# VH-VL binders against q9umr5, part 77

Target 1, 268 residues: q9umr5
Amino acid sequence: SYKPVIVVHGLFDSSYSFRHLLEYINETHPGTVVTVLDLFDGRESLRPLWEQVQGFREAVVPIMAKAPQGVHLICYSQGGLVCRALLSVMDDHNVDSFISLSSPQMGQYGDTDYLKWLFPTSMRSNLYRICYSPWGQEFSICNYWHDPHHDDLYLNASSFLALINGERDHPNATVWRKNFLRVGHLVLIGGPDDGVITPWQSSFFGFYDANETVLEMEEQLVYLRDSFGLKTLLARGAIVRCPMAGISHTAWHSNRTLYETCIEPWLS

## First folded at step 20 (VH-VL)

Design qn5
Fold by ESMFold2, last read:
Structure qn5 (fold): chain C 268 residues (1-268), chain A 123 residues (1-123), chain B 112 residues (1-112)
Amino acid sequence: as target 1 above (268 residues)
Amino acid sequence: QVQLVQSGAEVKKPGSSVKVSCKASGYTFSTYYISWVRQAPGQGLEYLGIIIPEYSTANYNEKFKGRVTITADKSTSTAYMELSSLRSEDTAVYYCARGSKWFDSTPYYMDVWGQGTMVTVSS
Amino acid sequence: DVVMTQSPLSLPVTLGQPASISCRSSQSLLRYTGHTYLYWFQQRPGQSPRRLIYQVSNRDSGVPDRFSGSGSGTDFTLKISRVEAEDVGVYYCMQGTRWPPTFGQGTKLEIK
């Protein structure tokens, strides 16, 4: 029998978007219980990420309780940040594989159509004025906005990403790190043709320095300080990288080659 | 000196398969993309697919999906392209070409090309 | 797939005169990051392709100054300021902005 799989969607998304992924799992792992969490759909995905984390936490508790041998998480785009926060805040999670499907794990610094819809007079260069305010932090996009040219404002104002990355001191930092480190495998998926995640290397914990040069995970301060456990996890051999060219942002969960190569092996 | 050296010419019958090798030297093979491109006699270039040898993550042009398989052997610094169910229109020169490092944003850079492998399909 | 259309397909030239090759894409090649992944390759008779120009206008090392690339959006041009005998061959544009990469039909440059 296979461990249950929990799927967490991204911004402006719904459970229907994952129908092909469900089909692939059914074909290769028949009998697997797959739950696509139908919470914070559409515009509700703009709610503060801590609100979303709380709601998803309530939904996953009974699923995990019914599967004492463990569960897997497949978390897409913004959903990968929700899932990483879940791993930190849940003292008793039993996640084996956390599969991060093109998620902005080190943040986002790029213009998108939905950003233009929500903040029509803004560009990536000036969005920090909105996002690094109390009002801006009430939108999920701003919870992981990471302007490499205003890092001091990011560190001070971020209500979500700077905290789960351990970039700002808080009373739960030690406990969150301990909880995160209980995951069996962290599977990082993304690629250069994504077109939305900026930089796309954020899906592998890479990010811009002040010159917009992308530094790899192992060059990031959060890795070097091991602030939430990345260095420890890599040293255990628990971080799996699965980069693939030729896949756009909306196609990660509907490409069979990607599934067979990067997802299927981790759904024990 | 960066170099890609391919296996020799092949003559095949329709319905069979062919496997072309591409041996890399002069750089760290595992961290760079390898693309495969073909050229039918007197015709233009056609993209087949790509691989990251370090992770064995391959992707294919939909036109060839199901017939083409791209693999890599890190221990021998060699990439392979296998084309199955051969037809006469698969007669072409097959090239491998190097892209950027996988962590860069230019997988289709193709700065170094192999010498090409002629595959002739006739009955 | 992005269709790449080259013009002309055949380009007979006299030594020492300029040559110009056009490449048009069916979609903009501008990536959200501001980069345009348009490449030019030269294939001399009997040889494998050789990259001349990367990302619209950047000349590869060892490529003579007489080659230049320009353009934006959907329209791109390769120019040879003074054609030499060694320039005979087929020239291809290729886009790498959108999967899968696609090539133009090729422009055969011949000496009259």
Scores: ipSAE 0.857, ipTM 0.921, lowest interface PAE 0.7, mean pLDDT 93
Fold by OpenDDE, fold request of step 23:
Structure qn5 (fold): chain C 268 residues (1-268), chain A 123 residues (1-123), chain B 112 residues (1-112)
Amino acid sequence: as target 1 above (268 residues)
Amino acid sequence: QVQLVQSGAEVKKPGSSVKVSCKASGYTFSTYYISWVRQAPGQGLEYLGIIIPEYSTANYNEKFKGRVTITADKSTSTAYMELSSLRSEDTAVYYCARGSKWFDSTPYYMDVWGQGTMVTVSS
Amino acid sequence: DVVMTQSPLSLPVTLGQPASISCRSSQSLLRYTGHTYLYWFQQRPGQSPRRLIYQVSNRDSGVPDRFSGSGSGTDFTLKISRVEAEDVGVYYCMQGTRWPPTFGQGTKLEIK
């Protein structure tokens, strides 16, 4: 019997977006119980990420309880951050594979259609004024806005990403790290043709320095300090990178080649 | 010096398969993209697909409807392109080309090309 | 797919005279990151393609300064200030902004 698969959607998504993924899983792993969590759909996905984490936790706990052998998580886009936080706050999760599907794991800093919709009169370079305010932090997108030119504001005002990254000291940092390290494998998926995640390397924990040069995971302070366990996971062979060119952001969950190459191997 | 050296010319029957190799040297093979492009006689260039050898992650032009398979062997620094269900219109020179490093944003950089492999499909 | 349209398709040129090739894309080649992935390739008779220009206007090492690329959005141009005999061949533009990469039809440069 295959382990259950739990799917967490991204910004403005619904369960319908994952119909192809469900089809692929059913074809290649028949009998797999796949649950696409129908929470915080559409505009509700703009709610604070910690609120989303709590909601998804309530939904995931009973599924995990019925699967003592473990479960797999497939978390798409913004959902990848939700899942990482979820695994950080849960001291008893049994996740075998955490598949981060084109998620801005190190944050977002770029112009996208999503940003234009929420901030039609704001340029990328000025969003820090909104996102690093108490008002801005009430929106999910601002919870992982990471302006490389305003690092002090990010570190002090980010109520989500800076905390789960362990970039700002907090009393739960050690425990969250311990909890996250319970994951069997962290599968990082993304690519240069995404068109939304900025930089796309964020899906692999890469990100801009102060000069907007993209640095790799191993060059990040969170890795060097092992603040939430990346260095430890890598050392024990628990991090899998699966980059692929030619995949747009909205196609990561529907592309058959991507599924067979990057997702299917981890659903056993 | 960075070089891509491809396998020799092939003559195939319709319905058969062909596998072309591309051996890389002069750089770290695994970390750079490899693209495949073909050119029918007297015609332009057509993109086939791409691979990152380090992770064996390949993607394909949908126009070929699953007939193309791209693989890589890191131990020999060699990329492969296999085309199945060959047709006469598949007669072309097939090229491999190097892209950027996988962590860069220019997978289709194509700064270095192989010498090409002529594949002839005829009855 | 993005359609790349070159003009002219045939370009007879007198030695020492300038040449210009146009390339138009069916969609903007400007990526969300602010980069434009337009390339120019030269293919001499019997040879594999050689990249001349990357990202619209950057010359590859070893490419003579006679070659220059320009343009933005959907309109791009390759210019040769003084055509030499060795410039005979087919020139292709290629976009790498959208999947899959696509090429222009090619422009055959010949000496009159």
Scores: ipSAE 0.949, ipTM 0.967, lowest interface PAE 0.4, mean pLDDT 96
Fold by OpenDDE, look of step 20:
Structure qn5 (fold): chain C 268 residues (1-268), chain A 123 residues (1-123), chain B 112 residues (1-112)
Amino acid sequence: as target 1 above (268 residues)
Amino acid sequence: QVQLVQSGAEVKKPGSSVKVSCKASGYTFSTYYISWVRQAPGQGLEYLGIIIPEYSTANYNEKFKGRVTITADKSTSTAYMELSSLRSEDTAVYYCARGSKWFDSTPYYMDVWGQGTMVTVSS
Amino acid sequence: DVVMTQSPLSLPVTLGQPASISCRSSQSLLRYTGHTYLYWFQQRPGQSPRRLIYQVSNRDSGVPDRFSGSGSGTDFTLKISRVEAEDVGVYYCMQGTRWPPTFGQGTKLEIK
C-alpha cells in the first residue's frame, strides 16, 4: 500500500483548495490515505508559526504512529515553513518525502498584491519596522519576513525563520539539524511565474543579497555552514529541485502537469 | 556561438504523431529553458510549451489539450516536441527557442531561435 | 490568455522615413518584480523570428540603433527612425509576463 500523505496548507488557505490534489492522488495512487490538516485556516493562519507548528505536530503524531513505514508531507506555501520547522523539532518523525510546494523557504521580501492586502498602508521597504517588532512577530508573515536591507534586525528579531535556518545561534540548533536530516527526500517545487513568493527562488532556498541580487542555495550561508542540514542533504542526494514555468501561486496544488511531474514521483 | 538546429521537414497523415528535434550548441543546454512555438502558413506565432532540460520539467499551452509532449536529452543537448493526433490545422513551421537560465525570472526570453521545421498534415 | 493587439497590421513605408508600430496588451504586463516582459521580434521573409527588443526597450546585440522600444503597462511601441530595405518583414510583439506567452497579430512592413 502507499504511504499516507499529510497535506499542510498555506496562508489564508483551507482544505478545499486541495480538492484537485486529492483527486490526482486518488487517481494515480488509489488507496492512499490523504489527510489535509484543517488547522489554522483562513485568518487563523496569521497566528505565530511556532503556535502553528505545535498544533500541526499534535495532529501529525497520531498519523505517523499508525504509519510505521513512513509518511509523505505535502506542504504548500507558508505551510512549507511550518513543515520544515515541524521536522526540525520532531526527533521521531518518519517522513519519507517532504514536498515543499512553492514555499518561501528562505523567507519573503516582496510587494505583491497578496502582501499589499495584508499591509495596505505599508511599503515593502518599510515592513521591517512592523515585522521586526515584538508585536509584529505575533503574525506568521512576519515570522519569515526577510528584509535583505536590514539583516541585523532580521537576525535579532526573527523569532522563527532565523532560528529554523540556524542563522541565529540557539541551544537547539544541533538537535534540530539532526531531526531535520531524518527526512528521506526534500522536494523543492516552485517557479518564476508564481507571483507571490518573492523572490520565487526562495522556494529553492535562493534569496536576495544586500543588492537584491538573487543567489542560489549553494551560495547561502545556511548552506555553506550546513546550519540545518541542506549541505548534508544535497551531498547524499536527498534534495530534489523541480522548477516549472507557467504556474501561478494558487495553481501549484491544482495543476495536473505539475502534479505528475513534481509531486507524483515521490508518493511511493 | 549559440545555435539551435532543428530536424527536417515532415509530412504526416491526420491522426498520426510527429516528433521534432532541436539540437543546441554553444552553451550549457541543461540550464536554459527551451520553448516551442509554431506558425501556420501566412499566420502569426503560437506558443506551445516550455521545458527545463536539467530537470525535464515541461509545461504546456492548455489549448493543445495534452497533445503536446516536450522532452529533453541532456546527453545530446537535444530538445524534442511531439504532437499527437495531428490535424490539418497543425500544418505549420515549428520553432524551438532558447529562454533564460531556469534560475532567472524570465523563462520566455527567446533570444535564439531554431531554423524551423515544416510539418505538413494532409490526407 | 493575454491578448496582444498590434496596429497597424500593414505598414507601407518610404525608404529613409520613420516607422512606428503599436502593441497593446489586454492586461498589464508589469510583473510583481517590477519588470515588464514585452518583446519585439522581426521575421524577414523566409526566415525565423529574430528578437529585436527585450523588456520593452532593450536592444539585442547586433540590432541597429534605429530600432527602439518604449511603453509601459499595456501600451508599447516599436519605432524605426529610418527604415531600410533590410527592415522588410513582419514584426511581432510578445508578452512573457503571463502564462502562456502570447504574440500580436504581426505587422507587415513593406517598402512603398
Scores: ipSAE 0.925, ipTM 0.954, lowest interface PAE 0.5, mean pLDDT 95

Design qn5
Fold by ESMFold2, fold request of step 23:
Structure qn5 (fold): chain C 268 residues (1-268), chain A 123 residues (1-123), chain B 112 residues (1-112)
Amino acid sequence: as target 1 above (268 residues)
Amino acid sequence: QVQLVQSGAEVKKPGSSVKVSCKASGYTFSTYYISWVRQAPGQGLEYLGIIIPEYSTANYNEKFKGRVTITADKSTSTAYMELSSLRSEDTAVYYCARGSKWFDSTPYYMDVWGQGTMVTVSS
Amino acid sequence: DVVMTQSPLSLPVTLGQPASISCRSSQSLLRYTGHTYLYWFQQRPGQSPRRLIYQVSNRDSGVPDRFSGSGSGTDFTLKISRVEAEDVGVYYCMQGTRWPPTFGQGTKLEIK
């Protein structure tokens, strides 16, 4: 039988958005138990990411307990950061495949329509003034806002991303790395036509340097120092990259070609 | 120099399939996008689809309704485009073209083109 | 799909005179990153297309400086300051901002 699949949605999202993904899984892996977690829907997806991690943790515990052979995570957009934090904070997770579906794993630095809606007087160049404050860190997008031109502020103020990336020392860093490394496979999905994740290479642990030149995962300090286990995972052969052109941000979970190529093989 | 060399001209009957090859040289084949574009006689250019050979991740213009398949063989540095259920309006010159590296943001860069492969669909 | 409209479709030009080709898109080609993926290709008679201009205004290597590209948003222009005999052929604009890439109809440049 197939391992259960847990789906974690992104910003301003709900379980309905994944109906096509559910259809694909049912067609290719009949009998798979798929749970789309319906927590923090819509505007609730703006709540602090650590609050979301706590809520999702409570929801996944019974699912993982009933599946001692393991589970798979499919985590979309902001949800991929929630899932990566889950892997770090759960001493006893049994995740085989963590499928990161166009998630801003190294952060976000983009002027997007949802940013304009949320902060209509702000642009990416000035959002650090809001995000790198205690008040700003109460919003999920600010928890992974990563301004390459204000890196000292990011490192000081980030309550979430700088911690799960091991960019700032904390007493749990060793335990979180150990927990994260228990994952069977890390499947990274994204592409240049995404239109929301900025840079889109954040989905592959790439990010801007101070000149807004994108550096690959292997050029990032968090990789080189192996701060949360990326270098170890890559050496183990556990990192799978599946980039695909021609897919917009809202279409990753509703494109059959993407599913068959990048997702289906990892849903054992 | 970077070069894309395509297979020779083909004459096909309606309802059959054609597979055009595109052999790359002068660069690291696996890390760059390859696009496929066609041009009917006396007409403009039409985009078919794209692949990243390293990951075999292909995507297609919806217009071709699942008739096009793009693949790559890294060991021979060769990309392939197969068009099935051929119709007379598929008569065209088929081109491959190189895009950027997959990690760059310019997949449709098309800085180098193959010489083209004439496919004629005739009874 | 983004529709790309070129004008004129036929462009007879006297040798040594300037030429200008317009390309208009049905939607803005400006990406959220600030980049505009508008390209110009030249297809000489009997040859495959050759890229002339990438990202609106950047001239490809080996392209004479008499070629220049300009524009933003939905309106773009390719200019040839002094047309030479070797410039005969068909010129295409292409957008790569939105999937799938789409081409203009082509502008046939000929010496009159």
Scores: ipSAE 0.845, ipTM 0.917, lowest interface PAE 0.8, mean pLDDT 92
Fold by ESMFold2, last read:
Structure qn5 (fold): chain C 268 residues (1-268), chain A 123 residues (1-123), chain B 112 residues (1-112)
Amino acid sequence: as target 1 above (268 residues)
Amino acid sequence: QVQLVQSGAEVKKPGSSVKVSCKASGYTFSTYYISWVRQAPGQGLEYLGIIIPEYSTANYNEKFKGRVTITADKSTSTAYMELSSLRSEDTAVYYCARGSKWFDSTPYYMDVWGQGTMVTVSS
Amino acid sequence: DVVMTQSPLSLPVTLGQPASISCRSSQSLLRYTGHTYLYWFQQRPGQSPRRLIYQVSNRDSGVPDRFSGSGSGTDFTLKISRVEAEDVGVYYCMQGTRWPPTFGQGTKLEIK
């Protein structure tokens, strides 16, 4: 039988958004138990990411316990950061495939329609003043805001991304790395036509340097220092990259070609 | 020197299929996008689809979905475009063109073009 | 799909005179990152298209400096300051900002 699949949604999202993905799984892998976690929907997706991680952890524990052979995670957008944190904080998770659907794994630094809606008088160059404050860190978007021009502020103020990336020392860093490395495969999905994740290469652990030139995963300090296990995973052959042009941010879970090419092979 | 060399002209009957090849040289084939574009006689350019050879991740213009298949063979540095259920309006010159590296933001850059392959569909 | 509209479609020009080709898009080609992926291609008679200008105004290598591109948003222009005999052909604009890429109808440049 197929391993159960757990789906974690993104910002301002709901379980209905995944109806096509559920159809594709049912058609290709009949009998797969798929759970779309119905937590932190809509406005609640703005709650601090550590709060979301705790809530999702409580929801996944019984599902993992019922499936001793393992489970798969499909985590979309902001949800991919929740899932990566889950893999770090759970010392007994049994996740085989962690499938990251266009998630800002190295952070976000972009003036998008969604960001302008939330902060209509702010620009990406100024948002660090809001996000790198204690009250700013109470919002999920600021938990992964990554301003390449204010690295010292990011490293000091980030309550989430700098910690799960191992960019700031903390007492749990060694344990989190060990826990994350138990994953079977890390499947990275994204593309240049996404339109929201900025840079879109954040979905592949790429990000801007100080000149806003995008450096690949293998050029990032977190990779080179292997701070949370990326270099180890790559050496083990456990990182799968599946980039695809021509898919917008809201279409990653509703495109059959992408599902068949990038998702289905990892839903053993 | 970067070069894309395509297979020769084809004459096909309606309802059949055609497979056009595009052999790359002078660069690292697997990491660059390959696009396919066609041009009916005396007409403009029409985009068909794109592939990243390293990952075999292809996507298609909606107009042609279900009829076009784009593939790549890394061992021979060759991309392929197959068009099925051919109709007379598919008569065109078919071009391959190179885009940027997959991790860049310019997949449709099309800096190098093949010489074109004439496909004629007639009964 | 983004509709790309070129004008004029036919452009007879006297040698040594300037030429100008307009390209208009049905939607803004400005991406969230501040980049605009508008391209110009030249197709000489019997040949494959050749990229002339990338990202609005950047001249490709080997393209004479008499060619220049400009514009923003939805309105773009290709200019030839002094037309030469070798400039005969069809010129296409193309947008790569929104999937799928789309081309203008083409402008046929001829010597009078």
Scores: ipSAE 0.855, ipTM 0.921, lowest interface PAE 0.7, mean pLDDT 92
Fold by OpenDDE, last read:
Structure qn5 (fold): chain C 268 residues (1-268), chain A 123 residues (1-123), chain B 112 residues (1-112)
Amino acid sequence: as target 1 above (268 residues)
Amino acid sequence: QVQLVQSGAEVKKPGSSVKVSCKASGYTFSTYYISWVRQAPGQGLEYLGIIIPEYSTANYNEKFKGRVTITADKSTSTAYMELSSLRSEDTAVYYCARGSKWFDSTPYYMDVWGQGTMVTVSS
Amino acid sequence: DVVMTQSPLSLPVTLGQPASISCRSSQSLLRYTGHTYLYWFQQRPGQSPRRLIYQVSNRDSGVPDRFSGSGSGTDFTLKISRVEAEDVGVYYCMQGTRWPPTFGQGTKLEIK
């Protein structure tokens, strides 16, 4: 039998958003138990990511316990960060494949509609004033806001991304790294036509430098320092990159070509 | 010198398939996009699809309804475009074109083109 | 799909005179990142398309400075300051901002 699949949604998503994905999985891997976690839907997805991590943890623990052979995670958009954190805090997870589906793994720094909605008076260049405050960090989006022009503020104020990245020292860094390294495969999916993730390369752990030049994963300090295990994962062949052009952000979980190419191979 | 050299002209019957090759040279083949574009006689240009050879990730214009398959062989630096269920309307010159590096934001850069491959579909 | 509309479709020009081709898109070609991916291609008779301009106004290497691109949003223009005999061919605009890439109908430049 196929390993269970757990799906974690992104911002403002619901289980309905993944109806096509469920259909594809059922068609290609019949009998697969797929659970789309119905937590923090809609506006609730704006809650602090650590709160979300805790909630999702409570939901996945029983599923994992019933699946001694392991499970697969498909984590979409913001959900990808939630899942990475989840795997970092769980010392007993049994995740075979962690599929990061168009997730801002290295953070977000862009003007998008969802940002304008939350911060109508703030531009990308000024959002640091809000996001790197205690008040701002109560919103999920700010938890992975990564302003390359205010690195000090990011490192000191980011209560989520900087921690799971091991960019800021904390007592759990070593343990979280160890836990995350339990993953069988990290499948990174994203593409240039996403339209939301900024830069889109963030889905592959690429990100802006101080000049807003996008650097690759291998050029990132978190990789070079192996702060949460990226270098180790790559070395053992556990990182899979699956970039695809022509996919919009809201289509990553519904595009058949994308599914067959980037998701399906890792559901066995 | 960056070059894309395509396979020779093809004459096919309706309902059959054609596979056109595009051999790249002068650059690191695997890391750049390859797009396919066609042009019917006396007509404009139509986009078919794209691939990243390094990862064999291809995407297609939905207009072709799954009839197009784009592949790449890194060992030979060759991209392929296969079109099945051929129709007379598929008669065209087919071009491959190089995009940017996959990690860049310009997949449809198309700065270098192949010489084109004429595919004629006739009964 | 984004519809690209060129005008004129036929462009007879006297040697040495300027030429202008318009390209309009059915949707804005400004990407969320702030970039506009509008390209101009030249196709001489019997040849493959050749890119002249990328990202609205950047000339490719080897493209004479008599070619220039401009525009924003949905309205773009290719200009030739002084048409030469070698400029005969069909010119296409293409948008690469939205999937799938789409081309204009082409503008056939001929010498009067």
Scores: ipSAE 0.948, ipTM 0.967, lowest interface PAE 0.4, mean pLDDT 96

